# Ledger of designs, part 8: VH-VL binders against q67yc9

Target 1, 181 residues: q67yc9
Amino acid sequence: DEPVPTPWPHQFHALMFMNYSGDLSMIDLWYDWTNGRNFNIIQEQLGGITYDLEWNNGTSFFYTLDESKSCRSGQLEVGILRPNWLDGAKYLGQQNVSGFLCNVWEKVDFIWYYEDVETKRPVQWIFYTGREAHIMTYEVGAVLEDEKWQAPVYCFNKEKKSLSTKGALSEFKGYKEKAAL

## First folded at step 29 (VH-VL)

Design dd3
Fold by OpenDDE, fold request of step 30:
Structure dd3 (fold): chain C 181 residues (1-181), chain A 121 residues (1-121), chain B 107 residues (1-107)
Amino acid sequence: as target 1 above (181 residues)
Amino acid sequence: QVQLQESGPGLVKPSQTLSLTCTVSGYSISSGYYWHWIRQHPGKGLEWIGYIWYSGSTYYNPSLKSLVTISADTSKNQFSLKLSSVTAADTAVYYCARHRYSTGFYPMDVWGQGTTVTVSS
Amino acid sequence: DIQMTQSPSSVSASVGDRVTITCKASQSIYSWVAWYQQKPGKAPEPLIYSAKRLQSGVPSRFSGSGSGTDFTLTISSLQPEDFATYYCQQANSFPYTFGQGTKLEIK
């Protein structure tokens, strides 16, 4: 039988290096299925930090903590990615990527997912948009302190609107919405 | 934006070493991706020769491995092909190319214009 | 090495015709197939990657299908600029290997 993707741990922390057509960023990803929350802390190259906070009830916050106090709040029809979101992905074989022998799966029109054969850690994600995610660290069981999961107060003074599908890892948001249909 | 250009002698004598250079502009070869050499014998199909990865790692077609050397000069943003002990069978248009992404699953999407090399006495 | 057997070697067609080119891999390459178009004196240009994706700028009349070992490039309605030689390539593993090519000529 063909290998299947390893489901995501219910809780993990990952640092990712992102390359989108030369636009570089780093993402500090905190995935917490147990508590129904996901946090992407995005550092743009020589730019600012944006916070993408997602809850499994569909509520999302996209904000900055700078003087602008920018915040967008939205309600999605779907929650965070489930641990087995890669189920049904098409196996494409093995390939060496960045010195790691990887199994590769495809979600058509979405993502190529590279997983280290030995450690079962994600190594690289390539989206059909051309965006590349390089997994720099992968800490199973790591959890961010509860206090850091709180959106700032100015996020609650605004009407909820549809969130932009632009930005780092926006492909996941698009996929979730599409998959919910 | 990214452009590749082959250069080198168009004529090589039998038993000598064919040497070509691919000059890359618009992107640093040390920043990522796979850099390839491909050739096409007159009236024939395409033959993949080998690649050099941005890290310096190389892989050659087993059919040519003993005769092929691919190297990179990051200071000049170039990578080169050396093919030793050439014969008439090595007469071809030689192309350099690049993967769009840092994975072997992608096709070679950026090609040079090609350079003709003739092996003749 | 993975062998790519391409057929036909040549095909004559007219503008507006539907053209189909096939490629068979000696072993499963899943969906890792690329199709190139080459015009005389020019480098190959990628058209299709995988069975379902077009490269940017490639006309919609070009499409790819297949998985495993059997793949097809289809031109739904041939245009004058489409007369060229086409190649399939497996991108599943190194060494990369190409089909023998299909020369598409004007009938």
Scores: ipSAE 0.009, ipTM 0.571, lowest interface PAE 9.0, mean pLDDT 89
Fold by ESMFold2, fold request of step 30:
Structure dd3 (fold): chain C 181 residues (1-181), chain A 121 residues (1-121), chain B 107 residues (1-107)
Amino acid sequence: as target 1 above (181 residues)
Amino acid sequence: QVQLQESGPGLVKPSQTLSLTCTVSGYSISSGYYWHWIRQHPGKGLEWIGYIWYSGSTYYNPSLKSLVTISADTSKNQFSLKLSSVTAADTAVYYCARHRYSTGFYPMDVWGQGTTVTVSS
Amino acid sequence: DIQMTQSPSSVSASVGDRVTITCKASQSIYSWVAWYQQKPGKAPEPLIYSAKRLQSGVPSRFSGSGSGTDFTLTISSLQPEDFATYYCQQANSFPYTFGQGTKLEIK
């Protein structure tokens, strides 16, 4: 039988190095399916920090904590990525990447996903846009303390608008909207 | 501004060892990438020889494995090809090339200009 | 080793023509194929990777398609600078292997 991608653990933290045509960033991804929440903390190279917070009821926030007090908020029709979001991916065989032997899958018009054959950990994924995510650390079971999940007060005084498909990991938001996750 | 430049003798006698060097500028060979050697025979296509990984690990075409050595000198930012016991069949244009680590996904993106090697008595 | 068979071996065409070059792999290589263009006296240059993706700076008249064993490079409207030799390369497994090339000449 053809290998099947491992569902995401219900709770984990990953540190990711992002490369989009030379635009570099680091992302702390806190995935928490158990509590219906997902948080990407995005540090642009020599730049600012952006907070991308999603709830399973579709509530989402994209904000900064600097003096600008910027926040965009919105209501998505779907919740966070489900652990089994890779179901139905097309298997592309094995590839060696950076010293890891990986199983590779594709979801057309979305993503190439690389998983270490031995450990079943994600190693990298490449979005159809060309944005690359390289998994630097992967901590299964890690949970961010509850008070860190609270959006700032100024997110609730801002006009709610449709979230853009731009920015780091925006491909996941676009995928959810098209695929009805 | 990464550039690769092959160098070495253009003429080698049969049974000798061919030695070629690729000098890399604009990037440190110990900082990343796979570093490849490829050759192109007269009137024929391309043949992959092997690589050295930026950490020093090597992999060779099995058809050449007993005859080929690829090595690196990080102090000179160079990697080299040695091919022992050459024959007229080893007459070719030799290229060095750079390749990023998702090698199935990405192509060899930077090539040297090539150096012609003739094996003749 | 995975053998790559290109066809045709040469083609004579005029500016503005549509040109199609094919590669057949001796076993499934999924989508792990690259295409290179080589001008006389020059090194090969990457054109297409992962069967269908254009290398940065490559004009949109070039396209790639296929999966499994059968792959195609298409030039939709030939330009004077496109007269060159084209190679496919499988990147599924080492040793990397190339097709024998297709020489595209002016009619």
Scores: ipSAE 0.159, ipTM 0.722, lowest interface PAE 5.6, mean pLDDT 88

